# Designs tried in a protein design chat: VH-VL binders against Late embryogenesis abundant protein 31 (RAB28). Part 5

Target 1, 262 residues: Late embryogenesis abundant protein 31 (RAB28), of Arabidopsis thaliana (Mouse-ear cress) (q9lj97)
Amino acid sequence: MSQEEQPKRPQEPVTYGDVFEVSGELADKPIAPEDANMMQAAETRVFGHTQKGGAAAVMQSAATANKRGGFVHPGDTTDLAAERGVTVAQTDVPGARVTTEFVGGQVVGQYVEPRPVATAAAMEAEVVGLSLQSAITIGEALEATVQTAGNKPVDQSDAAAIQAAEVRACGTNVIAPGGIAASAQSAANHNATIDRDEDKIKLIDVLAGATGKLAADKAVTRQDAEGVVSAELRNNPNLSTHPGGVAASITAAARLNERADI
Below, E stands for the ipSAE of ESMFold2; O stands for the ipSAE of OpenDDE; V2 stands for 0.75 times the mean of E and O plus 0.25 times the DockQ between their complexes.

## First folded at step 1 (VH-VL)

Design m06 (framework fv_masavibart)
Fold by ESMFold2-Fast, scan of step 1:
Structure m06 (fold): chain C 262 residues (1-262), chain A 118 residues (1-118), chain B 110 residues (1-110)
Amino acid sequence: as target 1 above (262 residues)
Amino acid sequence: QVQLVESGGGVVQPGRSLRLSCAASGFTFSDYAMYWVRQAPGKGLEWVAVISYDGRNKYYADSVKGRFTISRDNSKNTLYLQMNSLRTEDTAVYYCARGLRYYGMDVWGQGTLVTVSS
Amino acid sequence: QSALTQPASVSGSPGQSITISCTGTSSDVGGYKYVSWYQQHPGKAPKLMIYEVSNRPSGVSNRFSGSKSGNTASLTISGLQSEDEADYYCSSYTSSNTLVFGGGTKLTVL
């Protein structure tokens, strides 16, 4: 019709940010039917059934509304869900098991199950030597962070840096269920609700034994360091990296590997 | 009715700082991701930065990463761009823009000129 | 950042149809459905013409259409009018969570 007409703006789709405490590009994306199906599958894999009141139920409701509104079609998948995955992970912390549900690496659901207190020292079990010659790996650089910043409460910039490190180590765009990135994001989300720093989950709780928790590992390159630094910077309110933190450790490893003729 | 108005541009020497503002009106500012895009004189468009609706997530072009900071104040309906360590190649008209869906920008301000010269 | 490739100029007569290409890689145009097109008249701010490859915002003429094949997105303007004379830019989301613009195409209506 006429180029002068003022067409009505369609009703807004239900986005991730409308129903979950998520940010960035994911927050503005309409929830798609296949995203919801992937979450149901992930919940069934971890719990043996779809969780009552879990993220899958919320996502299915939103996806159905979006289909009715014409914003998404059956079989549609959000690019972030396709690229970074839809996962459900469990992280053990002192006195509790935290189950966290992710879309595109961001938390969309979290449940705390109290557990009998177990000695943290008894959890030490996996220490493996790498046969890489004179090269520091991503897992080794992450473990080095425990020595320099182990007592730092995990925040969103740490979680983003750890996620970038795991993705680069494994060569995938999906965070591993129960992996260090899932643990870090779970910790950051939990810590956002805690007032006392003493009660927050620390980097040591996430990164101890990182080499054994990564599905794959590799020598740190300059490009790896750039990706990790970028992730930490973008997710820090001050647009800075923490001295002795994840980005600093990965950067140091890259420099050492470069000088060692790797 | 829907409007974005940039301000804060001017002439500045290399190495100095400048802060741009973008005042939004006629829509619920806190519901939208916001963008900064620049255009050097006689050149094309270059994306600078984006900020999520709640201010928690931010992404930057590689050329400005570590030097520029995007921020917003939803209570004042205002978007900001803090530009540090300015270089002559940062000379451009800076536009703020409102996000539409995924990475579209449907409402643009008039632009504010930043000139970085000695 | 690596810019998307557009022809520097294109021309047509009133009533004709013209197409502007926008070529990237599998990490931007080829990998995602988040391609937008902007129209810019001299001295004015850009105007969104197409988003998500082929969708038109309210108020944009159906003479403007978008498509994508492999690493190349295209903007087609049918029934060319004198007011269509402007610079046209494509943009795409990238795998690094950034956005990249094309170099721009000047459309001249003869």
Scores: ipSAE 0.000, ipTM 0.383, lowest interface PAE 20.2, mean pLDDT 80

Design m07 (framework fv_masavibart)
Fold by ESMFold2-Fast, scan of step 1:
Formats: C-alpha cells, sequence, structure tokens
Structure m07 (fold): chain C 262 residues (1-262), chain A 121 residues (1-121), chain B 110 residues (1-110)
C-alpha cells in the first residue's frame, strides 16, 4: 500500500549531457546504438581494444538502457554523430601521449598514457646512437614494414610474425603485456570479426614507432629472419608470406647486416 | 666467435708518442662503433674514445682530448689509437671494445685482452 | 674521482641475493636508459653482464638482473655462487656525449 503514495520518477533517456561534459544540441540527445558502435570501433582502432570506463563503454551502457526504455532503436545514429563523426585523436606532449575522444566535435573522453620524456637531451642521444652504428635492428625492420605494407589489414600471420620478432628482439619466450605483439594479436582478432577491409586495423596502427615500443632490440640475424618467416608462413592459410610484409622486411635486414662491404 | 686483439703497448718516456692497434674478427667490423677503455694498475675503468662504424664521428674523454686520436681501417678490420704527448698518468692497460648490437650502441659487449702502456718518469 | 658512485665493497653468502647500487645525476644515469654492468675477475678483461639498464646478453645467467629508479641503477645477483666473486662496474652515457664508469664494487662471497 505505501507504494501507491510514493511519487513515480519519470523514465528518461540517458543523454550525452547526463554522462559527459558536453553542451548545445548534443547534450540533449539520447545516446544511440550506432554512436556507441562507432566509438567502440574508433577505440579499437587506436588502442587495440575498448577501454574500460572509456567513452565507448559508457556509450554502450547508455545505448542499451535507451533501447530497453524504447527511446532508441538498433541502427539509430544521432544527427550530429552522423554529420560530424565519432573520432579518436592522439597528441604527443612532453612525458605523455594524450588520446582524446570526440562525438560531433565535442570531447567525451580523454586518456593519458605516460611516456618517457622526449627531452632535447634524449633526442640528441638518439641522434648520436644512430650515427655510431649501421646494423639494422629488429625494431627498425618492423618500422620499415610500415613503408611497404602499412595499409595492409592485420591478420593472424602478421600477428605471429610480429610475436616472433618481439621474442627474438627481447630474448624471451613470452610477449610483453601491452607490447607490439599483444597489440598485433588484438588487432588480428578484432579484424576477424570485421567484414569491410577499410574498417580493419592496419599494420601502420601497430608497427609505427616499433623501435620505441620494444623492451629490447638487436641487430637482425639470419636465424631471426628464419624464425619470423616460419611464424608468418605457419599462420597463413596459403602457407606463404606477404610481399613487403613483416617476414620480408626482417629477411631484407638480415641480408644487409650479413654483407661485409666498405 | 668475436675476437679483439690489442697490440703496440710498451714502455715509453713522457712526451713521446705511441700507436695502439686492435685486430678484429668474427663480426662485420664496418657496421659497429669501436671503443678504447683503459685501466690504470689497481684502479678502475676509464673510457678513452669512441669511433663510429664509418669513421665519420669521434668522441673523446676530456683527459685525452687534443692528445689522442682514434681511427679505423675497415678494409683491414683494425682499430687504432694514436697517443701523443704521453704523461705518466696515461700508464694503463688499454682495452679495445666493440659496441653493442642493440638499437643503442652505448655499451661494450666484447673486450680484448688489453695491452699495457707504461709511461716512465 | 669516478663520476658514478658505487659502494667500495659488498658481501654475501652462497645462495643469498645481493644488490650493488650505481648513483649518478639527471645528466647520466637519470637522463638515459643506457646503463650497463661489467664483471671483472683479477687479471682478466671485463665481461658485459647487463646492458640498457635491464637487458641480459646471451650466455649470462638469469641470476643477474638490472633495474633503475631515478638517478640510481642497481645490479642484483641472486643465488650467489663463489664464481661471482669479482669487481663489478656500472657505466652510463652522459649528456656531454661521453661515457663514464662507476668506481667499482668488490663482491666477496663468504
Amino acid sequence: as target 1 above (262 residues)
Amino acid sequence: QVQLVESGGGVVQPGRSLRLSCAASGFTFSRYAMYWVRQAPGKGLEWVAVISYDGSNKYYADSVKGRFTISRDNSKNTLYLQMNSLRTEDTAVYYCAKSGIAARPYYFDYWGQGTLVTVSS
Amino acid sequence: QSALTQPASVSGSPGQSITISCTGTSSDVGGYNYVSWYQQHPGKAPKLMIYDVSNRPSGVSNRFSGSKSGNTASLTISGLQSEDEADYYCSSYTSSSTWVFGGGTKLTVL
């Protein structure tokens, strides 16, 4: 009986303004399922996965609640998200990489990743080091792959080759959590669920800056190349390697390092 | 197997010159930076000089700058240290050392047996 | 004087772990990840044990590990053995494009 006297709170959609610090027309819009899907795809492209507590997770929860309440339907997209997009951008600042998430041009999330401080002294040391020896490293060969196959969608053969390269560079049998091999495996798994090639994570998204992402690095040897080739080949349905791919770049580096020329 | 063999050490008088050599084998000499490191009898290690893989860049310790010259001949797989205006404080075992293989060549991964230079007073 | 500060001596018993510190400034140990460690037995050339702070070359026992916090790098030897008795030197690149060594630490295995 006491429930009859209690005022009922109106059921309301979860809007952008309810969960994010946004303004204008966007603030009053119910969060739609396709907005959330677009953010999840953008986060996966940049991070290799959806961030816990990030904008995509918040938007997916809100969109699910809105569907259950009948305020939005599957496939719905807000007009601002459709017209101005859902984007994720990265900016490097001293000591950190800042990733900012946008819907309709307004900030809905920001992630800060601490990085080694890029001081003038540290950059000068890098120039000195590069001037002292010419042996091509595993990290350098991986970065070279960006030039020859950067737009290739990451698949399981790429991920296997990158894993072999990382364990050889580091001298271990275990890949680093959050390292390039882990990122490549995440990308390959995600890409297996995507139908359109243009929506897939590319090799450039994983291998850019590989020298700085490896815990250790070394000059490429013939044995390193054989291991990487074997890994890529074993994980390809056609038992072949991609021209200009990871195995090809590591093999080229090994050949150059082996040459004794003046 | 990487091998570095130093030679040219001996007893010399202050103010004289001496040239050390280091014969390298077992790796592609022309691709790596090379170092000289010395150790006075009963004392610790002291870096002396480094030369880039192609000989275009050189760095020296302040204690030897202007007196010592590092050089290399990649066709002979040989590193040199020309020591001028020798002082008694230059008395030490001189080690030839190879730069590391990692992305940064800031360490000494292989060392020779050393050659003793004694500057008499 | 040595540019990097190490304790003159350290001792331990077989099977124990010991740690050797190497303290510099923000212009060497603190400014770069280019710290290396060398083992030297009497009358012999130095041998590389650790490079780039924590990396171990092939053929060096996994009992040897390296780390760095701020301006101080550390070499840790676990499962101490009689063969580990030697002098240990740290080295670092500097902002002046030079290389410096620590004064050395004599490890005694009791």
Scores: ipSAE 0.101, ipTM 0.608, lowest interface PAE 4.3, mean pLDDT 83

Design m09 (framework fv_masavibart; at its last look DockQ between E and O 0.39; V2 from the best seeds 0.00; counts 0 for: pae E 4.5 > 2)
Fold by OpenDDE, look of step 2:
Structure m09 (fold): chain C 262 residues (1-262), chain A 119 residues (1-119), chain B 110 residues (1-110)
Amino acid sequence: as target 1 above (262 residues)
Amino acid sequence: QVQLVESGGGVVQPGRSLRLSCAASGFTFSNYAMYWVRQAPGKGLEWVAVISYDGSNTYYADSVKGRFTISRDNSKNTLYLQMNSLRTEDTAVYYCARHSRWGTYMDVWGQGTLVTVSS
Amino acid sequence: QSALTQPASVSGSPGQSITISCTGTSSDVGGYRYVSWYQQHPGKAPKLMIYEVSNRPSGVSNRFSGSKSGNTASLTISGLQSEDEADYYCSSYAGSNNYVFGGGTKLTVL
């Protein structure tokens, strides 16, 4: 009669901070069953199914463990999740679809789905429509970032990217006092002292009206994009660009401008 | 808020002229190409014309070529469609639409203005 | 310019998946990636649902998806809901700075 070793009751609850890169009050909250259910519902709504190994699955596992441990009860929900919601949002950016999962306003998951690059045949397609437009400027690309990543807390990589963008737009390495680069840097520095993401300065706070905040503006070139990408990468510990972020927006603009033979 | 508002529609006799306007707000109008699209009663959408951001380039559907003129005044954030030699088949709701900066599609539409050409 | 070919009507029950086809030529749908889909409720302006074959604008439900094969673009609506009842139009670049719409498809939710 093999004594089925009763799974050792977890001594501590599984918290959001244990499984996700979250901060503040949320990080210390045990994951509750209703939180997981909300995420599952949100994923299903967005993806048509729950993601294998995704936030919902992780949360369900955690919640189950917490329930077994007696740390949470059926029907329990985290106050932050109840107040601020559990949401999954998708944003389309040039070349990719970004899906972001939120619990209580904090990011718990992000997925980037590359969009198929138009086949070679599509590349031969005459520059359609873009010739009808002015070249996309650095300022416009920065503003566009608000639509794709506006709620992202400003970090050092963002600040670096924005600075690189401003420098290229203005043709000067001098950071203007009160400029967008300075603001971004200030925001990044400030955010580093803030524990809760909801209290941090967001990209929307910095990049809204970017075209009007730049001393000068210009059409985005490939070189500009490369410079901004490099800046973002160098200042990101993960050595990646943020999907839908500053570098991504600039890159998208550059690609569009190239297609328009501008 | 990004908004397009058409005006100038009404009832006119065949052969007459009418000028439509589209007032743009909430975005930098001068950066965007603009479209006119029409829809006859109970019928589908029909592309009418497109104008470049600076007004330097215009293109028309064959059905309206030589009769209609698309223009814009960026200082007034206004798109126009001058319709001359109107025909009964020109009867439609006329929409102004914005060309997206990020691709070849119409991302913002007005509510339309009705043009009725009847004898 | 000849309109893109769409079925006049399609129908489905709530929860079902339906597909609307848009067939053109190599000079429009087949030649370009600039295929868009618009939804229009009665008495309302068209709304962009899909752009560049398969991209959804912000705020558009993930139930809407687009694809293309050869000269035919397709709009798929999954989990059909009553509010999806509308006319749907495909659009494509047709070369020489001309644009063309499909004839429209009336979707009825049964």
Scores: ipSAE 0.573, ipTM 0.813, lowest interface PAE 0.8, mean pLDDT 89
Fold by ESMFold2, look of step 2:
Structure m09 (fold): chain C 262 residues (1-262), chain A 119 residues (1-119), chain B 110 residues (1-110)
Amino acid sequence: as target 1 above (262 residues)
Amino acid sequence: QVQLVESGGGVVQPGRSLRLSCAASGFTFSNYAMYWVRQAPGKGLEWVAVISYDGSNTYYADSVKGRFTISRDNSKNTLYLQMNSLRTEDTAVYYCARHSRWGTYMDVWGQGTLVTVSS
Amino acid sequence: QSALTQPASVSGSPGQSITISCTGTSSDVGGYRYVSWYQQHPGKAPKLMIYEVSNRPSGVSNRFSGSKSGNTASLTISGLQSEDEADYYCSSYAGSNNYVFGGGTKLTVL
């Protein structure tokens, strides 16, 4: 009796560019069944299950549609997935745990989960452990932002925060021409003329390797964090800071360093 | 990429000395505190010593205090354990381990080097 | 100066859930102090399984979980598999610059 109409067969393959913000050769590749299987395995290895609505689920749906449309066969794998892999990586950074999903070396998913920063008075064990290690530097905190907001397009608030951080790291008001603040300001100016976010310069393009790009570096202090927060806040039309952004990373580092000093 | 490799283990007689090394690679060694942990054959893990990132602070288990010295050379990315006045109960596999960057646990371990103290 | 107390052994059948305890004092396991758990297969180096009481590093199955209550931390392994057969150690800082391990628990999978 009751009948459901047969789903329409796709007329074109579903590519990575259709469902993810990726570029280059990968963007034109049909999503293949083995790509989806590899992502499911990677997500399961890290999370113990696949993520609902996550990259593996999207890839499985696309691969099924492509198989029904005759664009791929059940054993097919794209050359980029086979050559460069399908991976899920986790990194613990100040204030966050970042999970990043890759196909062929490109990000197809990123999850930032708050990791509690120790906000209670430091336990004796934590204080001893923190005192045994070097203080977290401004460069390290900037690199942590790559993990928490690396795919965010650079805007003026980011550029202001990065400038405040670099000025404080170097101990001078003079910004090095090849420094990260110069790059961030250039990126923000460029991005203001670009409409599509996927075409914009991202925080990772500016902040990757920040420790090596700074002319000098120093331990993050509370004063540094307050200055960076102020810069980011004043240069955001919403008068707020970005979750997982530059100010957040610097603040988390300052809190950890402050606790070690007590 | 991150790796710790111990060396310097061997067979020695009681009362003699031995120096262990731990070569670190794949991370900024000078940012991390480092541990030595040992395991006698068929026994559990026993913490031996810890050294701060810059070498300015060292702490030892009571069982080795006064006989063992932990040190580091950050220019060579190397951790050391100088073991003097060795006893048969010091027989163990000796592991170096890295203190985590953001907490207090041992997140990277070497494969260990065997020290046998035998008559 | 204080050792953490673990049972010498625990056993379970494949598919079952088991729990390994680690009992100390208010100065090493209690309060906001962090406990870590390490797995060691025969002839191998220890591997971090749980840090900061309940967190799993990358590559550790979610079948492993940690918790604590009062002066006792617990490692729970669900869906027990033969590969889980190993020695398990808890660890904490015990004050006076003394880092301690529990005595270890041999897990046997029947």
Scores: ipSAE 0.112, ipTM 0.552, lowest interface PAE 4.5, mean pLDDT 82
Fold by ESMFold2-Fast, scan of step 1:
Parts: C-alpha cells; structure tokens; sequence
Structure m09 (fold): chain C 262 residues (1-262), chain A 119 residues (1-119), chain B 110 residues (1-110)
C-alpha cells in the first residue's frame, strides 16, 4: 500500500484535506475537475485573473493528478461542491479587504489586501447612510458575530474578547456572575475537553441575544474596539484575530459609529 | 422571528388618500431606518421612501415627492406611509423593509399590501 | 423606467452556472460598494441574497456569489437547481439617501 512503489501513479487520490485545512466530510473527498474549474472562474470574476498560489491553482493541480490516477473523470464534481457551491467572497474590515474562498461552505483560501482609498462618492455614501440609523452598541456588535462566525467553536481568544466587551459595556473591571463573559469562558473550558468539533459549544450558543444578556450597554467607541482586539490577539496562539469574529464585529461597529459623529 | 407585516391596502379612487401601516416585531424597531418599496403588477421593484431611526430625516423618490409622507411611531413599533393625491400609476404591492445596522441594504422584508388606484 | 439595466431573462440547465449583469453609472453602481441582490419567487416577498457587492447573508447558499467591475455588478449562481428559478433584482445606493433598482431578470432552469 506504499505510494513509493509508483511515484508517478498515486495509489490514492489527492483529497481536500491533503492540501487545505478543512474538516469533516469534505476533507476526505478527492478534488474533482469541475470543482477546480468553478474556483478558477470565481477567482477570475473577483480578481480578473487566477490568483497565483491560490486555491484554484492548487485544485487544478490536484484534479489533474486525480484524473491521471483514474480517481476522477473530466466533468466530475464533488457532491459538496455541487450542492453547496464553490464561491469567493470579500469582507471589508478596517484597513483591509479580506477575500475568502469556499468549497462546500469551508474555507480553502484567504487573502488580505489593503483597503482601496475610499472615493469621494463612497465616503459620501458612508456618512449619509449612517445618518439614518442609531449608534451600534456593544451588545449589537456581539450579536452580529453570530452572522459571521456563529458556527465557530468557542476558544480562549473568543472568551477573552467577549470578557473585554462585557466589562467595557458595563463600565466595570469584573465580569458578571452568570453573564455572557462567564458563559463564554465556561464554553472555552468545556471545548478544551471535547474530542469532536461538532460537539463543541459554538459562538451562536453564547452570543445569541447578547443585548439582553448584558447588564448595561453602550455605543461602541474606537477605544472599546482597541481593547477587544488586544484581548483576542493576546489570547490566540497564532497572535491573530478571527476575521469574522468578535474583534472584527466590534471594530466594524466603532468605524460606523465614528462616521455618525460630526 | 423578526417580522414586518403591512396593512391598509385596498381599492381607492384617483385623487384620494390612503394610509399604510407596517407592524414590526422581534427586534428593537427604534434602532433601524425603514423603507417603503413598491412593485406594480407584473413589474419590477421601485424604492419609494426611507426614514431615519428616530423619524427626524425622510427621503423620497421623485415620483412620490410632495404626495407621500413616511412616518413612524417607535412607541408602537409601527411604520406608516400616508399616500395623498393617488394616481393610477401608484397601483402596486407596497412592501416595508428594514435598513441593515451593518451597511446600506434591506435585510428584512414584509409580505406586502396591495393598493389599487382605479375608479 | 428602471435606473439599473438587467437582462430581461436568463436560462441554464441544472448543474450549470449563470451570470446576471446589473449596469448603472458612476453615481450608483460605479460610485459605491452598496449593491445588493434580491430573489423573488412568484407571489412572495423579495429575499436578500447578496449585500454590499459580494457578501452573503447567513443561510444563503454559497452557490450564489457577487462581484463588481466599473459600472457593472454581477450575480453568479453555480450548480443551478430548480429552486433557483425566480426573478432577481439588483439594487444600489445612488447618493443623497436615494436608492435604485434594476428592472429584474427572470431566471428559467431548463
């Protein structure tokens, strides 16, 4: 069963899990030619070309190897890619545009690029649009995280960010017993003992209804965002924030609220 | 569980007035800007009006400016559209829609209420 | 009529990809990154599918994607399914708190 015997003819297919950091059913699927074609089309649509070193190039290489090995045929599409799609999405965060590539709902590529300098028209739209709505609160920003990262298992960095958000919302230096921060810490501790990702407590389990779970709330300020970002970064093993996570939502809220002030 | 429910539609003669209501539930109505959007039978969507979260600022499509008035009562979680000097071309299904807290788009829509302007 | 130009109809077979264009001017689609796409089934209210050019709300299939180049925004639907058959409308901010819609595109899944 050793692949060394046939170095140019693999004995097993190149799967998504072999080349990407994906999990579950997708990880075991052979990369199919149509999956690769869909990603190439999506990258060309977003970037105007196939991204060098991007997911499309990796997938095309893998699909070619799988065709040569007889594991897939031209025109084949992975069930997950056919049912849930192959897409490229862009998310704006302060100072950067994050482009994320998905297959079957899982991330296979992510690119961070500096935000384009805002045009006069774009800046006008931002200012005028913000005049329509009230300031976004810390509780609302926490609830918004459910839309961008609701299915993320709660880890220590999430718990730290939520703790920072709660103390800033309440104007205290301690978390409330039985409050949202305490729940997040409990979830992070519980998840550390769980073997399977699907059994872990998710951000939606903690953050849904956050505005009602906080003892007090306030409009998000730049200083609030800096504190939450710092807490998340300091408690993440890779010293990074999750793009759609708590720090990202609080930062977006601060940015929007700043433009509401004259 | 976020819901918007329009009411007040019906048949009305040209030149008359009609008031539409939109009842909001499942969210903090007073934090959101709100829209009215209409759709003539067999035609596309057309923006009608928008109102700020507190009711202090209103904006209208040129086709309805001076005839329609958008308003709200945050204590009743209700959005209104007062339609005066109605014309046959105002015949449409009228939808209320919620302005996102996170950007410039309509994230929740009601089921619509039909207004028919005919003699 | 409609401020934004969309093709009246588009068609595709199950499993294929289709793209719907939405063309405006520099004062709407070209000037702002506030383009949204709505799906409408007969007799139903519109449903948000894409917001701010390329973002997908929770619960919307990743078969739907959006992009923009110059004055033209595009909605792409991959892996076409029969349930995708509907009218699709683009919308854009047009400055001064004004909003515009496209004329709509009828998608037929063959």
Amino acid sequence: as target 1 above (262 residues)
Amino acid sequence: QVQLVESGGGVVQPGRSLRLSCAASGFTFSNYAMYWVRQAPGKGLEWVAVISYDGSNTYYADSVKGRFTISRDNSKNTLYLQMNSLRTEDTAVYYCARHSRWGTYMDVWGQGTLVTVSS
Amino acid sequence: QSALTQPASVSGSPGQSITISCTGTSSDVGGYRYVSWYQQHPGKAPKLMIYEVSNRPSGVSNRFSGSKSGNTASLTISGLQSEDEADYYCSSYAGSNNYVFGGGTKLTVL
Scores: ipSAE 0.285, ipTM 0.676, lowest interface PAE 4.6, mean pLDDT 85
ESMFold2 (binder alone), look of step 2: mean pLDDT 94; pTM 0.951

Design m10 (framework fv_masavibart)
Fold by ESMFold2-Fast, scan of step 1:
Parts: C-alpha cells; sequence; structure tokens
Structure m10 (fold): chain C 262 residues (1-262), chain A 123 residues (1-123), chain B 110 residues (1-110)
C-alpha cells in the first residue's frame, strides 16, 4: 500500500464480446462511435426509432464509455464494421416479421414483431421458434402495419386509429402538433380530394418512422388494442377494420405480449 | 401518359440567378415527392434537391445548399428550382424526376424523368 | 466527385452475364437497403432499373437483378443484349438524409 493508494479500476474498453454473443476478431474490438451511429441509423430506417433494448442502444452506451476512456475517438469505425457493414435485415415468416441486426456479419440483435391478420396458431409457432428481446410497443406495432398495409391509401378510419394509438402511447387526451396522428389526419384529408388510389398518400408515408414521432411509447395491452379497434370501427362507413391495418397490428401485438408474459 | 417537361435553361454569367420550371402531367402531382438531378457535360449524375408532396420538407445537396431553393405549386402542377449565385461548376443538364412512391424521407427510386434542360454558366 | 465507387467500364458478349459493383461506406450502402440503379443511353434521361437493392419496376426485364453485401451493391445483367449497352449509375440514401450517385459504369456489348 502507498500513501497515494486508491482503488485501481482502470477504464477498460467495452468490446463487442462484452455485450453481445459474438466470436472471433470482432469479439475483441472496442465498440466505436461510428459503429453505433450506423446501427442507430439502420434501426431508425427499419423501425422508425432506436429499438427498445436493441443493439443500437447498447452500442451507443458502450461507444460513449469508450470515448470517455480514450479508447476510441469520434468518427472511429472498427475495421469489420467498415469492411462488412452494420446491417438490419427483415425476414417475413407466416405469423411474424423477424428483424436481425448484424455487425461484421455476426448477429447482435433479433426481434420478433407480429404481422396483422396472423392466426393464433401461426403466431404461437413463430414465437416458440424465435427469440424475443423486448415487449412489442405501440410504435413498433404501427411500424409493423407498414409491411401488411403500407400501400393502403390513408382514410379517416386509419387516421382515427392512429390518433387512438398516439393518445394511448403518450397517456394524453391530445395529439402532438406535427406528430404521427396529425400527419395521418392531414393525409386522410388530402386523399379525400384525390381521385386515383395510386396517387393517394399511403400508410407507409405516415407510419414509417412512427416511433420516432411519438412523444412516448409503451408495451401494447389488450385495453390499448380495444381502444384502437373501436376508433377504427367508429370511423369506417362499413363498420369494419381493415385486414392487416392499424387495429389488426395493435391487436396482434397485444396478443403476442400476453403469451410472452411481458 | 406521365410526362415531366423542364424549361428555363440557358446561358448565364457567374453570380447571376436562373429559375427552372418542370411541368407535370398524367399523374396526381400533389401526391408525389419531386427531385432535381443534374449532369455536367460528359460527367455523371448528381442529386440536387428533393421536396415532399405538400412542400413542407426540403433537402439539398451540400454543393447547392444556401444557393438553390426547391419549391412547387400544386395548383399548377409545377416544380421549380431557383438557382442563385451561379458558378461555372453548376453547368449541367438539369432533370426533374418523380419519386416512385409518395415517401420523400427514404429513397425508393425516381421512376419518371423529364428530358432535361441545359444550364450553361460561363464568363 | 462521386461518392460511390463504380468501375469506369465493363464489357461482355451477347448472351453472357456481367456484374457492376458499387462500393460505398457504412453510412450509405452499409447502413441502408435503399440502393437504386439507373440505365442511361446517350442523349437520353436515366431510366430506373432497380430500387431498394433488389426490386424491379414494372417493365424492367428480369435479366436485371440487384444484390448487396456489406458496403458493396451489385447489378447483374444476364443474357446480355446489344440494347443493354449504356451507362449504369448506382445511387444510395445516406445517414445525412441526402442522396449520392456512383461515378457511372460504361457497359460495352462486344
Amino acid sequence: as target 1 above (262 residues)
Amino acid sequence: QVQLVESGGGVVQPGRSLRLSCAASGFTFSSYGMYWVRQAPGKGLEWVAVISYDGSNKYYADSVKGRFTISRDNSKNTLYLQMNSLRTEDTAVYYCAKGSRTVTHYYYGMDVWGQGTLVTVSS
Amino acid sequence: QSALTQPASVSGSPGQSITISCTGTSSDIGAYNYVSWYQQHPGKAPKLMIYEVTNRPSGVSNRFSGSKSGNTASLTISGLQSEDEADYYCSSYTSSSTLVFGGGTKLTVL
């Protein structure tokens, strides 16, 4: 012991192997700021936000710690991320969409999202066979609607369902100016003046990036689904919900969350 | 019959301004994002600007940011590019192009292009 | 200046297959599945051949296919025909919310 003795816990770099189940050369590499930025950009492209509990959040935290420790500098990229990329791939399966996140060709994250109009048996089979990393949120369910009804023209029933979803996600009785519900209402009003369906604003135009436009988010509950279904039904002249639409996606998410005990 | 027809090109001196127009027909102009892309003589394509269906969102290439302004008039089915402080390196054929989808924040491709209008900036 | 790197030229014989590469960075091709390919004949406007890496617009021959691996996207043309002789450009979305093009590749059909 010396008179200057302090607990010596030198900052050590947080490596890929410290936080992910990866192997080889990647496992020993400190997570760099540009690696994290690339994953955040890829998640935002696919989900409209940084995925809750996803690889981007973990990588941003690790890169920030590594930068503070002097192990990496802003703009640094690991060789494997630069050479083989940071990618997010989606695979459609009968009851779900599986999104897998890669750095240098190795898996660092995997998520299962329900697909609207999926049967209970199909969804059960997919959930049993695949890894779930987080509860499905209202924002994530809205993003999932892009895949099943992304090319549907936005109408008043869609706008009403999206408003109900935003209110439930944020826990308020008003929608945000310039938010997703406001965008959906604007699109529905615009589409009412357009004659050709191919020229109308589509659900993908409103719901891509949905989670990034919500002021708050939460795991989908059965009560959330009931409220969204009710809003869509009340605002549809045919008193029905669209197969694969917003209400269907929110309902599928609620059911999946219940079975996963999340 | 989907068509885009550019006009307004010509010869102009450095430091001057020029306004390009693109007349759209055969599709619902007010529902699509629109692009300007340029090509210098004998050179490759360079993206210039994009504007959303309602004009609320606009993005520019770094080389023209602060000098060029993209705008649209949906009542006239017309896209514009106001070019200020022109430089010799702005010499190019300017194409207007239609987005293949109504989304402008993600690149889904440009499926319809005009014939182009030549802008020559020379001293 | 081109942001994406393409070979200046490529050539093939009728009936053969050729591949044109397009190499970017982890902030464009490596980050997004928003890669498009355009065909341009001399004196003509560009024509969209591929979008979102692999998708063909209506009316584009299935001889044209796209793929991506890491930071490199590829356009493959099978069963080469004389009409395929043109300049080909790749394009990608970037993390700066901008669009960038490759320098272009001149395809010569021998």
Scores: ipSAE 0.054, ipTM 0.510, lowest interface PAE 5.8, mean pLDDT 81

Design p01 (framework fv_potravitug)
Fold by ESMFold2-Fast, scan of step 1:
Structure p01 (fold): chain C 262 residues (1-262), chain A 118 residues (1-118), chain B 108 residues (1-108)
Amino acid sequence: as target 1 above (262 residues)
Amino acid sequence: QVQLQQWGAGLLKPSETLSLTCAVYGGSFSDYYWTWFRQPPGKGLEWIGEINHRGSTNYNPSLRGRVSISVDTSKKQFSLKLRSVNAADTAVYYCARGRYSSSWFDPWGQGTLVTVSS
Amino acid sequence: EIVLTQSPGTLSLSPGERATLSCRASQSVSSSYLAWYQQTPGQAPRLLIYGASSRATGIPDRFSGSGSGTDFTLTISRLEPEDFVVYFCQQYGTSPFTFGPGTKVDIK
């Protein structure tokens, strides 16, 4: 009586791309135990505890499954998490407090708490930067959105966020004719008349090459991020920002620039 | 620039409550964790806990529920209370600023020596 | 919690010499979450290095940090008189944040 092994589907690790809207090399990486521990520590710092349903809980579950499957070992850390960090940032903007969670510079979670306008406005403060610091620009942050949300149909909240970004980059209150903000507004208006999402104009169609399309560019500051987040929130029916969207990318850039101390 | 200045009573008997206050001068008070540490004579630093401007706290489990940190955002001050002190609580206590997205600390207060003796 | 061990406990050197201080963690610590502090007796700690290798604002270039995993090093390339003080490492990869017991750099 011989036994024959049936063909089995290979067990696969739980990767970042399986549970989060991330792209590039991070998406293919198995979630490692130390990555999860770093996120749990960051959430505990910001929220006072691990947030139920937050990125830390998802990462801990994934890392546990990966350990059980033999894909990672206790103490393992993803190279991207080790080199670029696992962070949680809070930004106060007119009308809201935004908390964004990052692994390797990519958004894995974002939470918005509506706030009285007077309190949010009082919290606006520009990050003091040094002249010699290499920093992420507004154009570069807009291009990064292509990686995290490039296939998203452009809507009114995206157009508002892009307009705020262009105005801040150029230092004016007027958008450029034929610029990225004008293109985004046109795309949003057109998409409102289209029934099938696959036929709509996407963020990649507007934001690809954003650095070259802006009349001027600048390093992203905390104040820039606050303006962009506020614009996206005010123009979204749910009073929320899109995970991996324009506001998220600008917020990530501002926080990374702030953390680049001498 | 930002400066931290701390004060409080330095001589306690066993079973009393330690109370220290730290004031923040200059800079932003929001979007930081305001942190307490202690350092027994001749030993390393121990993180006690931290609080943000909205009153969210994190504490070192080793202090077993004896610690409480409070914040007064309008005065830009935060305070440490450590209950039921004993001789092992003798240390220099420091306040310091921590960031939301990282936990290295700068600047620091000047320190307060707390002695617990009968 | 992660326990940090520093060696040697005391390092006796002369001004102008190179100092190498070691910090070893009981568990792997990402290089992004390791800091070094300098402390003059009777004074508060001063941040020197964060993220294992990034110098804090105002810190002279004679101070450098390196390492990954469980083994980290602080190097002082040429000791100045003011450098003969105590140095502590700190991990901030997991809560609670923990510090080493310190290495005293002493004059021969």
Scores: ipSAE 0.000, ipTM 0.381, lowest interface PAE 18.5, mean pLDDT 79

